# Designs tried in a protein design chat: VH-VL binders against Ubiquitin carboxyl-terminal hydrolase 19 (USP19). Part 14

Target 1, 103 residues: Ubiquitin carboxyl-terminal hydrolase 19 (USP19), of Homo sapiens (Human) (o94966r282to384)
Amino acid sequence: LAFVKNDSYEKGPDSVVVHVYVKEICRDTSRVLFREQDFTLIFQTRDGNFLRLHPGCGPHTTFRWQVKLRNLIEPEQCTFCFTASRIDICLRKRQSQRWGGLE
Below, E stands for the ipSAE of ESMFold2; O stands for the ipSAE of OpenDDE; V2 stands for 0.75 times the mean of E and O plus 0.25 times the DockQ between their complexes.

## First folded at step 5 (VH-VL)

Design t4 (from q14 with heavy chain N52Y S57R, light chain N58R T97S W99Y; framework fv_ponezumab; at its last look DockQ between E and O 0.55; V2 from the best seeds 0.00; counts 0 for: pae O 5.3 > 2)
Fold by OpenDDE, look of step 5:
Structure t4 (fold): chain C 103 residues (1-103), chain A 123 residues (1-123), chain B 112 residues (1-112)
Amino acid sequence: as target 1 above (103 residues)
Amino acid sequence: QVQLVQSGAEVKKPGASVKVSCKASGYTFTDYYIHWVRQAPGQGLEWMGRIYPSGGRTKYAPRLQDRVTMTRDTSTSTVYMELSSLRSEDTAVYYCARDEILGATEVYYFDYWGQGTTVTVSS
Amino acid sequence: DVVMTQSPLSLPVTLGQPASISCKSSQSLVYSDGNTYLNWFQQRPGQSPRRLIYKVSRRDSGVPDRFSGSGSGTDFTLKISRVEAEDVGVYYCMQGSHYPYTFGQGTRLEIK
């Protein structure tokens, strides 16, 4: 997956919040993997609008979106949660510094 | 297919150290924790600790914290568990097991295990 | 440390009959994220442990549907609807909600 609609902002000096806009995520089969320099969103969705943009894919297709981060994170302190309309990813910075963006 | 292949059996004297390896294959090495669990003869399972291969971060069981060291080599997809100051009570089968990294909100523990490594400590 | 107490420790079962193993934790296994990280493992003679159930009731892939997990808080149960010969072994519950992670004593399932 090359791109998925998202935005991000820095929350305080030690966190970056990423909003990934995909509806109807299957929580049981979706997850976020955190590494020092990147995270990977792995998900399935029933979002018709999203699926229409990906011919040949369906509700059981597993999508992967990997983002290489410009700065390091603390994987074990990162969190994610699913909402009806998006995935909220909270990245814990390894160092308190301004990022200016995800990538 | 996912495989965790551990090093061979070890025989050590009390006071010595042992280093067991766990080579991972069939998956992205840095996507999973590696846990170590041991089992004394005829006994249950004891969690020893875990390592996150991506950054090498470790968490150890308090009872073993002063004697256990877990490391990893990402170039060979191998995790190591070293136990020092060996005692007869450390005689056990030592297992590595993987655990997916899902951050702090969700974790899937111990879905694959190594074949085990027998470590015998005897004078 | 969280103490995991299994019962029974020995479980003789007739082939085709159901089996039930209890696991109780000394404190709640509900994690701050709302999940309960309770696993069940099977260890057949001479083999490595194998995960059967995770998060109380989620069955691992390839695990027969005769295995089921249930429970909440501090009380958990593994059930085998119809015991088969291949089910012989020791079963362990494990909590992953609190460090250090801890296992039950194990329940040895044998065929009568």
Scores: ipSAE 0.026, ipTM 0.719, lowest interface PAE 5.3, mean pLDDT 91
Fold by ESMFold2, look of step 5:
Structure t4 (fold): chain C 103 residues (1-103), chain A 123 residues (1-123), chain B 112 residues (1-112)
Amino acid sequence: as target 1 above (103 residues)
Amino acid sequence: QVQLVQSGAEVKKPGASVKVSCKASGYTFTDYYIHWVRQAPGQGLEWMGRIYPSGGRTKYAPRLQDRVTMTRDTSTSTVYMELSSLRSEDTAVYYCARDEILGATEVYYFDYWGQGTTVTVSS
Amino acid sequence: DVVMTQSPLSLPVTLGQPASISCKSSQSLVYSDGNTYLNWFQQRPGQSPRRLIYKVSRRDSGVPDRFSGSGSGTDFTLKISRVEAEDVGVYYCMQGSHYPYTFGQGTRLEIK
């Protein structure tokens, strides 16, 4: 499993936004899986700095980052987007209220 | 090891309904969509719709939406497809198939298929 | 609906020789994420479809490397570098980018 730089914030009572800081992500081999109280980022990256932190890994290594969430989400309403320098994940809360934290 | 096992062949008369089952094993049932795809004799494949097993939400092909109903039973890891008001044109092999859930992104590539269920509609 | 057109519909091939199947879509299959959800399935006589290739060129586990997929946008190809007897069957392309999801008509591969 990989350690991945990240932060998150609540976007009103209905959503949580998660930023995952991985550069040079390979969008055709990378995706986010959503479950009722979990998401998993599956990715490959060509970022040399990231790969040097993971001995024995290369651009074809598949990394997996799984997060167990504090509360339930609606998996079919969540989104993800790969940008130039990060992955933005938006979680749709099942119950409209504050969580007070991601996990 | 992923398996989708479907119910046995059915013979029906026009105007009847048929309900085909698809039992999943070898993975977490509620983590994946189940699709239904049919194949009439000598014809290609037609996507009928899909169901999210945990929440039970469905999306149907527009051509069939008035006659198809998909349901599930999470306690038996089984999905069902019911097609009503059967016509001879509904004679086909019916397949279930699986896909990952990528949030609001609905793109599909059907990674595993059931063995198929032959439904024959004859007068 | 996106129309998927395969050619040829019937493909007799001599054992050990290459085979090529074309699939064309009525609109681009490039999704907003930059990926292309064009898939290939093999259906052997009396069997259910089996996925061979997904996302244009990615071989499924256990698929021999003599199968390859290529293409972009609206124009796609499945190639078999050397046809073997067990390759007999019908091959379907399928687009998973646009609701409602659609398949090509199929190409029947036969040994001469």
Scores: ipSAE 0.444, ipTM 0.835, lowest interface PAE 2.2, mean pLDDT 91
ESMFold2 (binder alone), look of step 5: mean pLDDT 92; pTM 0.932

Design u1 (framework fv_reozalimab_arm2; at its last look DockQ between E and O 0.87; V2 from the best seeds 0.00; counts 0 for: pae E 3.2 > 2)
Fold by OpenDDE, look of step 5:
Structure u1 (fold): chain C 103 residues (1-103), chain A 122 residues (1-122), chain B 110 residues (1-110)
Amino acid sequence: as target 1 above (103 residues)
Amino acid sequence: QVQLVQSGAEVKKPGSSVKVSCKASGGTFESYAISWVRQAPGQGLEWMGGIIPIFGTANYAQKFQGRVTITADKSTSTAYMELSSLRSEDTAVYYCARTYEFGDSEYYFDYWGQGTTVTVSS
Amino acid sequence: QSVLTQPPSASGTPGQRVTISCSGSSSNIGSNYVNWYQQLPGTAPKLLIYENNQRPSGVPDRFSGSKSGTSASLAISGLQSEDEADYYCAAWDDSLSGYVFGGGIKLTVL
């Protein structure tokens, strides 16, 4: 997956929050993997608008979105949660510094 | 602290199969891929293939297509490499390696198993 | 025979600076990051340099990597006896859809 609609902002000096806008995410088969300088969103969705943009894909297709981060994170302290309309990813910075962007 | 521990040495006859295991510890198994690299005596390193455990999808070097099978068991954090139709030329030390992958441009092995010697002789 | 080409051997004296070359093509070094591995005698390979010039933790800064066009280079400054080993360059190859190694170079410390 080359791109998925997203935005991000710095929440305080120690965190970056990423919003990934995909509806109807299957929580049982979706997750976010964290490494020191990247994270990977793995997800399935029934969002018809999203699937329409990806011919040949369906509700059981597993999508993979990798993001190389500008700075290092603490993988074990990062979290994610699902909402009806998006995935919220909270990245814990390894160092308190301004990023100026996600990538 | 990340460790890859491989199964013991194997002695096989030509035409048989060998299955080598690689157990990972000290990290998150699902966050990385596992690759297999072999080295014949006195020769260089040769990539055989790799697997992303969370997907169960493996890719192989064309040289080994149809003869090698790489699998992973997430519940035990163990990867496997099975090589069939063994030949004397398959005599080598086989390594598993934790693989960082980010698309195709970034691909490298940051931790290695101790190696498994496979000897194929009649 | 290796997709990436390395000289078979190199040597240097303690304290010397040595450079190991790695030659590829547009489908590997030209398009993807180059990594370097060190293999001490009788041991498994060790990641020495990744992404052309990045050092993993624990690797001394006397090891450095560089890449230009379809070629890469590993430089070892202040050569030490413990640096005697085989060194392999490696990269993903788009045309082969696989990871490729150089033939390896044996570095001798005189």
Scores: ipSAE 0.747, ipTM 0.930, lowest interface PAE 0.8, mean pLDDT 95
Fold by ESMFold2, look of step 5:
Structure u1 (fold): chain C 103 residues (1-103), chain A 122 residues (1-122), chain B 110 residues (1-110)
Amino acid sequence: as target 1 above (103 residues)
Amino acid sequence: QVQLVQSGAEVKKPGSSVKVSCKASGGTFESYAISWVRQAPGQGLEWMGGIIPIFGTANYAQKFQGRVTITADKSTSTAYMELSSLRSEDTAVYYCARTYEFGDSEYYFDYWGQGTTVTVSS
Amino acid sequence: QSVLTQPPSASGTPGQRVTISCSGSSSNIGSNYVNWYQQLPGTAPKLLIYENNQRPSGVPDRFSGSKSGTSASLAISGLQSEDEADYYCAAWDDSLSGYVFGGGIKLTVL
């Protein structure tokens, strides 16, 4: 079963964009960690609907979502941005090539 | 190049404590766990526990629960292992190791410190 | 003693292929990746094989790993004198909630 709603698309030969649909992200305590072939989203949220789906969790719970990638990235060139309704992650491919999928 | 540099050798009396440091460089400290592994003279490797610095949470091998404390200081990229109530059988080389961990299926040590010799004797 | 069982020693001559084994259980090797570490005399261990059969950069391709059921093997082809070392298998153990090593095997190159 899906843990976090998400989608992704390739932005040309150089990048992959990932959208993670979590509302009310606590920006001060949330971040994305990049490694050469994976990333980890660490987040807290105040979204009541999300929290009801995870019994025993609350606004101070730290959630972790890890994704193993199909190909290598350049961690230092990857970025992320929080919005009110989602997290936008931009992965910089190490080699310009079409992946055909995120994982 | 990723490097782990450990503090120097220690000679301790039974009943005391030792705190070994492990300074990481050449990588992202927050993105990896740090584990501690010891090796008594002429013996094999024994995992003691580890810490994920971004979460500040440590886990410990059951054998060491209650005697070992593993911490991390991300401002200095340094992990620490403190072993209390030392006994002569704690005489060993203590290694720190950068730990790749992913989900439940992956856990391994891709870079190791040089080791810190701890000798416990009266 | 050791959660993972390895023979205590092995030997071979230069150019020979040797295979060393590692035996575990469903809670470790049966459910989780196996890793191998090489420890040259007087030095820290180093990662030799990860994720059952993957070689990190700088490890020669004469080293190969495999896994079947609750057992794992490390094969060394074209044995060289520099391969004289201790070799450890390792894996996460679900029942112990911890990382476990084999007892180590001392490989002597004659």
Scores: ipSAE 0.359, ipTM 0.837, lowest interface PAE 3.2, mean pLDDT 90
ESMFold2 (binder alone), look of step 5: mean pLDDT 89; pTM 0.928

Design u2 (framework fv_reozalimab_arm2; at its last look DockQ between E and O 0.78; V2 from the best seeds 0.00; counts 0 for: pae E 4.1 > 2)
Fold by OpenDDE, look of step 5:
Structure u2 (fold): chain C 103 residues (1-103), chain A 122 residues (1-122), chain B 110 residues (1-110)
Amino acid sequence: as target 1 above (103 residues)
Amino acid sequence: QVQLVQSGAEVKKPGSSVKVSCKASGGTFESYAISWVRQAPGQGLEWMGGIIPIFGTANYAQKFQGRVTITADKSTSTAYMELSSLRSEDTAVYYCARTYEFGDSIYYFDYWGQGTTVTVSS
Amino acid sequence: QSVLTQPPSASGTPGQRVTISCSGSSSNIGSNYVNWYQQLPGTAPKLLIYENNQRPSGVPDRFSGSKSGTSASLAISGLQSEDEADYYCAAWDDSLSGYVFGGGIKLTVL
């Protein structure tokens, strides 16, 4: 997966919040993996609009979105949560610094 | 604290198969790929292939396509490499290595197993 | 015969600065990160430099990497006896869809 609709902002000096806009994500089969240099969103979705943009894919297709980060994070302190319309990813910065962007 | 522990030395006949294991500990097995790299006596390093355990998808070097099978067991954090139709030229030390992959590319290997010696002789 | 080309051997005296070269092509070094591995005699390789010039934790700053065009270089400053080892450059190769190594260079500390 090359791209998924997203935005991000810096929340305080130590965190970056990423919003990934995909509806109807299956929480049981979806998750975010964190490493020092990147995170990977693994997800399944029943969002018809999203699936329409991905021919040959269905509600049981596992999508992978990998983002190499501009700066390092603390994987164990990062979190994510699902909403009906998006995934919220909270990245804990390894160093308190302005990123100026996600990638 | 990340460690990769491989199975013991193997002695095999030509035409047989060998399966080497690599157990990972001290980290998150699902967050990284595992690659296999071998080294013949007195020779350099040669990448054989790798697997992303979370997906079970493996890719192989062209040279070993059809002869090597790489698998992973997430429940035991163990990766396997099976090489069939063994030849004397397959005599080498085989290493597993934790692999930082991005997209379809391998970036680097940051932790290595201790190596498994496989000797193929008639 | 290796996809990446390294001199087979190099040498230096303690305290000296030595440079190890690695030559590739547009499909590997030219378009992908270069990594360096150190292999002490009888041991498994160790990641020494990743992503052209980054040092993993525990690697002394005596080691540095650089990349330009289709070539890369590993520099070792203040050479020590313990640096005697084989050094391999490596990179992903887009044309091969595989990871490739240099032939390795044996560094001798005189």
Scores: ipSAE 0.805, ipTM 0.941, lowest interface PAE 0.7, mean pLDDT 95
Fold by ESMFold2, look of step 5:
Structure u2 (fold): chain C 103 residues (1-103), chain A 122 residues (1-122), chain B 110 residues (1-110)
Amino acid sequence: as target 1 above (103 residues)
Amino acid sequence: QVQLVQSGAEVKKPGSSVKVSCKASGGTFESYAISWVRQAPGQGLEWMGGIIPIFGTANYAQKFQGRVTITADKSTSTAYMELSSLRSEDTAVYYCARTYEFGDSIYYFDYWGQGTTVTVSS
Amino acid sequence: QSVLTQPPSASGTPGQRVTISCSGSSSNIGSNYVNWYQQLPGTAPKLLIYENNQRPSGVPDRFSGSKSGTSASLAISGLQSEDEADYYCAAWDDSLSGYVFGGGIKLTVL
């Protein structure tokens, strides 16, 4: 599956923020799916730099990036937002606790 | 709280087909797989295959390749399993189950439908 | 014959601890998580233990699981009459590219 540059940090006791650095996201065909134990970023992009790293792929290729989480989340309270340079994902922790890492 | 409600019992003749439905509520239909597991009378559990509704991609156990078709309708949160060329040994209870899959494998089935009895007889 | 091997039956009395075994191979239990399902008479199966030793919400803590090598165990402490059921171990099998169940163990509470 896709290799995406990312980082994350804990925002207080209840949330984890994940940044995924992919530009030129096709909003109509891209989304984040949340489950109690993971999330999956599904996306298409026109970013030439990204596509050059994935030979045989183009703007209509559907990429998937799936992350198994260290702890449980509340899927209905998780959100995502596309910006010009990245995807911001906010995970709502099911239990108010420090994770010490994303995975 | 996830619930899976299946269609009612079926009596079928050998050589025909059966289509069982599984309607999901109280959870996320698109992001989880729905698998089908059957149990012949007095016997154990047998995984048949499953589908990930948002992708529309179905995978089948080798034993059932070519006889089973698994589909999903996202607009109604309903999965379907159709088994063709029915034989008497296909008499069983057919369960749908919400499947947690990750990567290329299945981890577990965390919510199960009530089961649909399919009887194949003349 | 099931890919995962379980004894066909077991029994115990209320208050006892019983242990149910499951034997597999390197392509299933040896490489992948083990799960356990409980099936009460006349009902659908229910996830009892996942990922070797984790309990879903609502499963009493007297149920516990473990895995060692290619074998797994389910322990039930403080046995109750309501525990009378069939118990299945299960895992993904890499060689078959399929999910496999044990043959099931009928547990009788005397």
Scores: ipSAE 0.261, ipTM 0.800, lowest interface PAE 4.1, mean pLDDT 90
ESMFold2 (binder alone), look of step 5: mean pLDDT 90; pTM 0.935

Design u3 (framework fv_reozalimab_arm2; at its last look DockQ between E and O 0.88; V2 from the best seeds 0.00; counts 0 for: pae E 2.5 > 2)
Fold by OpenDDE, look of step 5:
Structure u3 (fold): chain C 103 residues (1-103), chain A 122 residues (1-122), chain B 110 residues (1-110)
Amino acid sequence: as target 1 above (103 residues)
Amino acid sequence: QVQLVQSGAEVKKPGSSVKVSCKASGGTFESYAISWVRQAPGQGLEWMGGIIPIFGTANYAQKFQGRVTITADKSTSTAYMELSSLRSEDTAVYYCARTYEFGDSEYYFDYWGQGTTVTVSS
Amino acid sequence: QSVLTQPPSASGTPGQRVTISCSGSSSNIGSNYVNWYQQLPGTAPKLLIYSNNQRPSGVPDRFSGSKSGTSASLAISGLQSEDEADYYCAAWDDSLSGYVFGGGIKLTVL
């Protein structure tokens, strides 16, 4: 997966919040994997608009979105949660510094 | 703290199969791939293939396609490499390695198992 | 026979700066990051350099990597006796859809 609609902002000096806009995410088969220098969103979705943009894919297709981060994170302190319309990812910065962007 | 511990040495006859295990500890098994690399006596390193445990999908070097099977058990954080139709040329030390992959552009092995010696002789 | 080409041997004296070369093609080094591995006698390989020029923690700054076009280079400054080992360059190869190694260089510290 080359791209998924997203935005991000820095929440204080220690965190970056990423919003990934995909509806109807299957929470049981979806997750975010954190490493020191990147994270990977793995998800299935029933969002018809999203699937329409990905021919040959269906509600049981597992999508993978990898993001190389501008700076390092603490994987064990990062979190994510699902809403009806998006995935919220909270990245814990390894160092308190301004990133100026996600990637 | 990340460790990969492989199964013990194997002695096999030509035509038989060998299955080597690689247990990972000290990290998140699902966050990385596992690759297998072998080294024949006095020779260089040769990549055999790799697996992404979270997906269960493996890719193989063309040389070994159809003869090698790489699997992973997430519940035990263990990866396996099975090589069939063994030949004397398969005599080598086989290594598992934790694999960082970011697409295909970045691909490297940051932690290695201790190696498993497989000897194929009649 | 290796996809990546390395000279078979190199040598240097303690304190010397040595450079190990690795030549490839547009489908590997030309397109993807180069990594370097050190293998001490009788041991498993160790990641020495990743992503062209990055050092893992624990690797001294005496080791440095560089990449230009379809070639890569590993530089070892202040050569020490413990640096005597085999060194392999490696990269993903798009045409082979697989990871490839150089033939390895045996570095001798005189």
Scores: ipSAE 0.798, ipTM 0.940, lowest interface PAE 0.7, mean pLDDT 95
Fold by ESMFold2, look of step 5:
Structure u3 (fold): chain C 103 residues (1-103), chain A 122 residues (1-122), chain B 110 residues (1-110)
Amino acid sequence: as target 1 above (103 residues)
Amino acid sequence: QVQLVQSGAEVKKPGSSVKVSCKASGGTFESYAISWVRQAPGQGLEWMGGIIPIFGTANYAQKFQGRVTITADKSTSTAYMELSSLRSEDTAVYYCARTYEFGDSEYYFDYWGQGTTVTVSS
Amino acid sequence: QSVLTQPPSASGTPGQRVTISCSGSSSNIGSNYVNWYQQLPGTAPKLLIYSNNQRPSGVPDRFSGSKSGTSASLAISGLQSEDEADYYCAAWDDSLSGYVFGGGIKLTVL
């Protein structure tokens, strides 16, 4: 999946925060799945600007955005939260260390 | 510890159907696909299809399209494979496997069930 | 008959290095990662090598995988009697929209 605006930063030695800038997320059908070294954001959106970047897609399309991580996480300790204009994803590192990058 | 436990052996008549279950434990069921692979006696492995439980969407090998139905029940962490219009050539061991998929190029089976023997005879 | 081609058998003696080949096409091995599965007699297959050359936890480093173009290889160094098994290469095939296996190769340790 292209055109997913995002950034990330390390929050101390034990966490990474990822911001995904997608508006009008359908919270009831959207979620983040965590695995040992990746996560998948599954979402639907009614944001016209986003949908215009993806011909043939609409508000009922289920999008999948996957990120392979530089290091291991603890899937059961990771969280996500939807805000007005973005998705915040908090990754709990398995080992306390600086990653120097998300992927 | 990830485990996949399958239902017991089946003996079936030609023309009937069989439904095999695969219960997953010790991991995140919704985060992985479940695939079905069969192996006829003395033969190699053959992928039949798979399902992504969170979406409930299944894909099938072309050979089985129209005869196989793969489903999942997230509440019980169980996947099912139903093969219809059975023939003697469908006699095989049927395996479920937890499928890791990432992007469009990574796809592999990291944990396998014990197998379910299905015998199709008159 | 199999989309991926493997020789039907191979053999070696303890301590030797053996190489098992797998030949595919641009729609499978050429575009997608290769995986290897080991099936000991009477058991379910298990993942041996994933993503061309990665070993799952518990797989000894004497097993190694590689890929070149549309072909892949599994090498086993320091061959041991417990390595006697069937070995399958596998990959996703873009043209078939499905996962394909080699025909399998029976490795005998003499």
Scores: ipSAE 0.465, ipTM 0.858, lowest interface PAE 2.5, mean pLDDT 91
ESMFold2 (binder alone), look of step 5: mean pLDDT 91; pTM 0.944

